VH-VL binders against Probable transcription termination protein NusA (nusA). Designs and how they scored, part 9

Target 1, 139 residues: Probable transcription termination protein NusA (nusA), of Halococcus morrhuae (Micrococcus morrhuae) (p15738)
Amino acid sequence: MRVTLSDTALRHIALFEDVTGASAVDCLVDDDRVCFLVATGEMSDAIGPDGTTVEQVEERLDKRVSLVENADTAELFVANALAPAVVHNVTISENASTVAYAEVDRADTGVAIGRDGETIETARRLAERQFDIDDIELA

## First folded at step 3 (VH-VL; framework fv_remtolumab_arm2)

Design s8 (from a5 with heavy chain A33Y)
Fold by ESMFold2-Fast, scan of step 3:
Structure s8 (fold): chain C 139 residues (1-139), chain A 118 residues (1-118), chain B 107 residues (1-107)
Amino acid sequence: as target 1 above (139 residues)
Amino acid sequence: EVQLVQSGAEVKKPGSSVKVSCKASGGTFSRYYIGWVRQAPGQGLEWMGGIIPILGRADYAQKFQGRVTITADESTTTAYMELSGLTSDDTAVYYCARDYYGSGFDYWGQGTTVTVSS
Amino acid sequence: EIVLTQSPDFQSVTPKEKVTITCRASQRIGSYLHWYQQKPDQPPKLLIKYASQSISGVPSRFSGSGSGTDFTLTINGLEAEDAGTYYCHQSYSLPWTFGPGTKVDIK
């Protein structure tokens, strides 16, 4: 699947890769934050010991940074995007629209939503871009 | 080793156009940004525009829009900058330089002197 | 367009002195600020990228700092070979722009 990256997103990805050594396959740019979709298996390199590597990215961008690990399937992708919430199952329903239903552990509903809804909204944006998923609903 | 080699010096009449080439070797060409920067005698550096060859995306500084054209040929790993409607104000050394998506220009061509005189 | 301002315009220093050059951006640019050295009749040479990141082959006496709008290039112990003009450059947004340059001369 091909996603069109903005000039700003491409520049942020280049900086991210230079600092972390990890690859990013997508990047969401907002006024106060940036989210990187990290290549599968490279998340630990992106985070670094005690989060120090991702903190260096934040310092250089002068913005908050969040990371989501990529996946080959829509189901695993949605579970990764809701991390660190524990996701028991993800079901994709295709009708007039494509909706992902994520069964999140009861204790982790707030974690899956995130501060001010940031986690779930970022997950929805990335799922739309990468898998043409129109919405994510928590079961 | 990355190397950018530019075409030779040009002397042009007012109102004519000039096309400068920049051949890349020794590194990846297609996914790097090839920028064009000029410098008038005794003056500072002025960004003109650039291109990412594989994407075919060319950017131009507003001052040059409409009279500058930047292109790239992936098969020969060569970038081009054509400037039309030349005046004496266009007398300068023109540089091509490589950048990786905003990381800074790490390799530069040797420069091409363009002199515009009647 | 983002305007870069450099200070000082000119600095004449004795060998081994510390040289400080400042670059200020008209709006916040994160760390998308790079420093170049240019000697007469030569193309510019990249010294520091992303405000503070060193470049292989560039002497360790060159360092950069800053973020947002205020950036500094420091030469800790100027050598004779460091005479030249120093430029800052922002790649945060199009159009890309360069500062006006700072000429460093040796006494």
Scores: ipSAE 0.333, ipTM 0.788, lowest interface PAE 3.8, mean pLDDT 90

Design s9 (from a5 with heavy chain A33W)
Fold by ESMFold2-Fast, scan of step 3:
Structure s9 (fold): chain C 139 residues (1-139), chain A 118 residues (1-118), chain B 107 residues (1-107)
Amino acid sequence: as target 1 above (139 residues)
Amino acid sequence: EVQLVQSGAEVKKPGSSVKVSCKASGGTFSRYWIGWVRQAPGQGLEWMGGIIPILGRADYAQKFQGRVTITADESTTTAYMELSGLTSDDTAVYYCARDYYGSGFDYWGQGTTVTVSS
Amino acid sequence: EIVLTQSPDFQSVTPKEKVTITCRASQRIGSYLHWYQQKPDQPPKLLIKYASQSISGVPSRFSGSGSGTDFTLTINGLEAEDAGTYYCHQSYSLPWTFGPGTKVDIK
């Protein structure tokens, strides 16, 4: 990985891995929340039965925790980052900038955006870090 | 079993420097934070700084500004703490200890006594 | 820097009694608080990590609780071998800091 992790991010990843048994590839640290990019295939371990495992991470960090599952392709990555919104298609346009256009189900536009734009903004930050995607636009 | 073995006791003159070593064995050295903690006679624990060997990154407590240098040699799995400009206030037992990125110091060296007197 | 305070500074206890030691942080630190026991002329030994997580090989009579700013270490049924000094330590923010210690003696 080419992404530089802060000391805080490394500490949070260590705690996350200790609690969940799952691996985190990246970690975004904000004042009130932490987002972990979970290794592909390990999301169910991170969430745990009835969400109890991720709740334990939240209790130990004393912050809200969100999880995004990693993917090997930019298209699947963007769809995962907008979960649980239903994404019908993702198109990557590579001209002056690299933009991902996500075709989200009409009923799920608000879910894809998230409270205060948290979901879409987190998705944009992670997509830039992992796939050099400059922006995500909802189609 | 993981072990941290430190160099032997030192008696130093004021104004000199001391370099303490901490050799790790039995576990993964490079992924862990190797910290240095000192304890003056009859006093509590004071964190001085630490290093993540694989990153070559060291951090220090401001109190030791310019006096402490912490390094690591991955080939010998050894961490070092060098303290310069010694005064009698630096008389203490110096410990190295490992930590997995903030999970607590799970293994400690036996301690190195440094006595500063003229 | 984050300052940790401990209470009490000294406690003399009869065997089998319950011992409670508190640690307070000057700002919120989540659960990045760890407890150590130190016996004379020995390095500290990790007892509890992340405020409440047990350590293999540490007797079950030791437990930790709390989050944010207020933390407690409890010894349910003090044994003679438990005499020593107990320290809390925060790893939330650099520089790492330790509490001043609580000395526990047995009567």
Scores: ipSAE 0.357, ipTM 0.791, lowest interface PAE 3.4, mean pLDDT 90

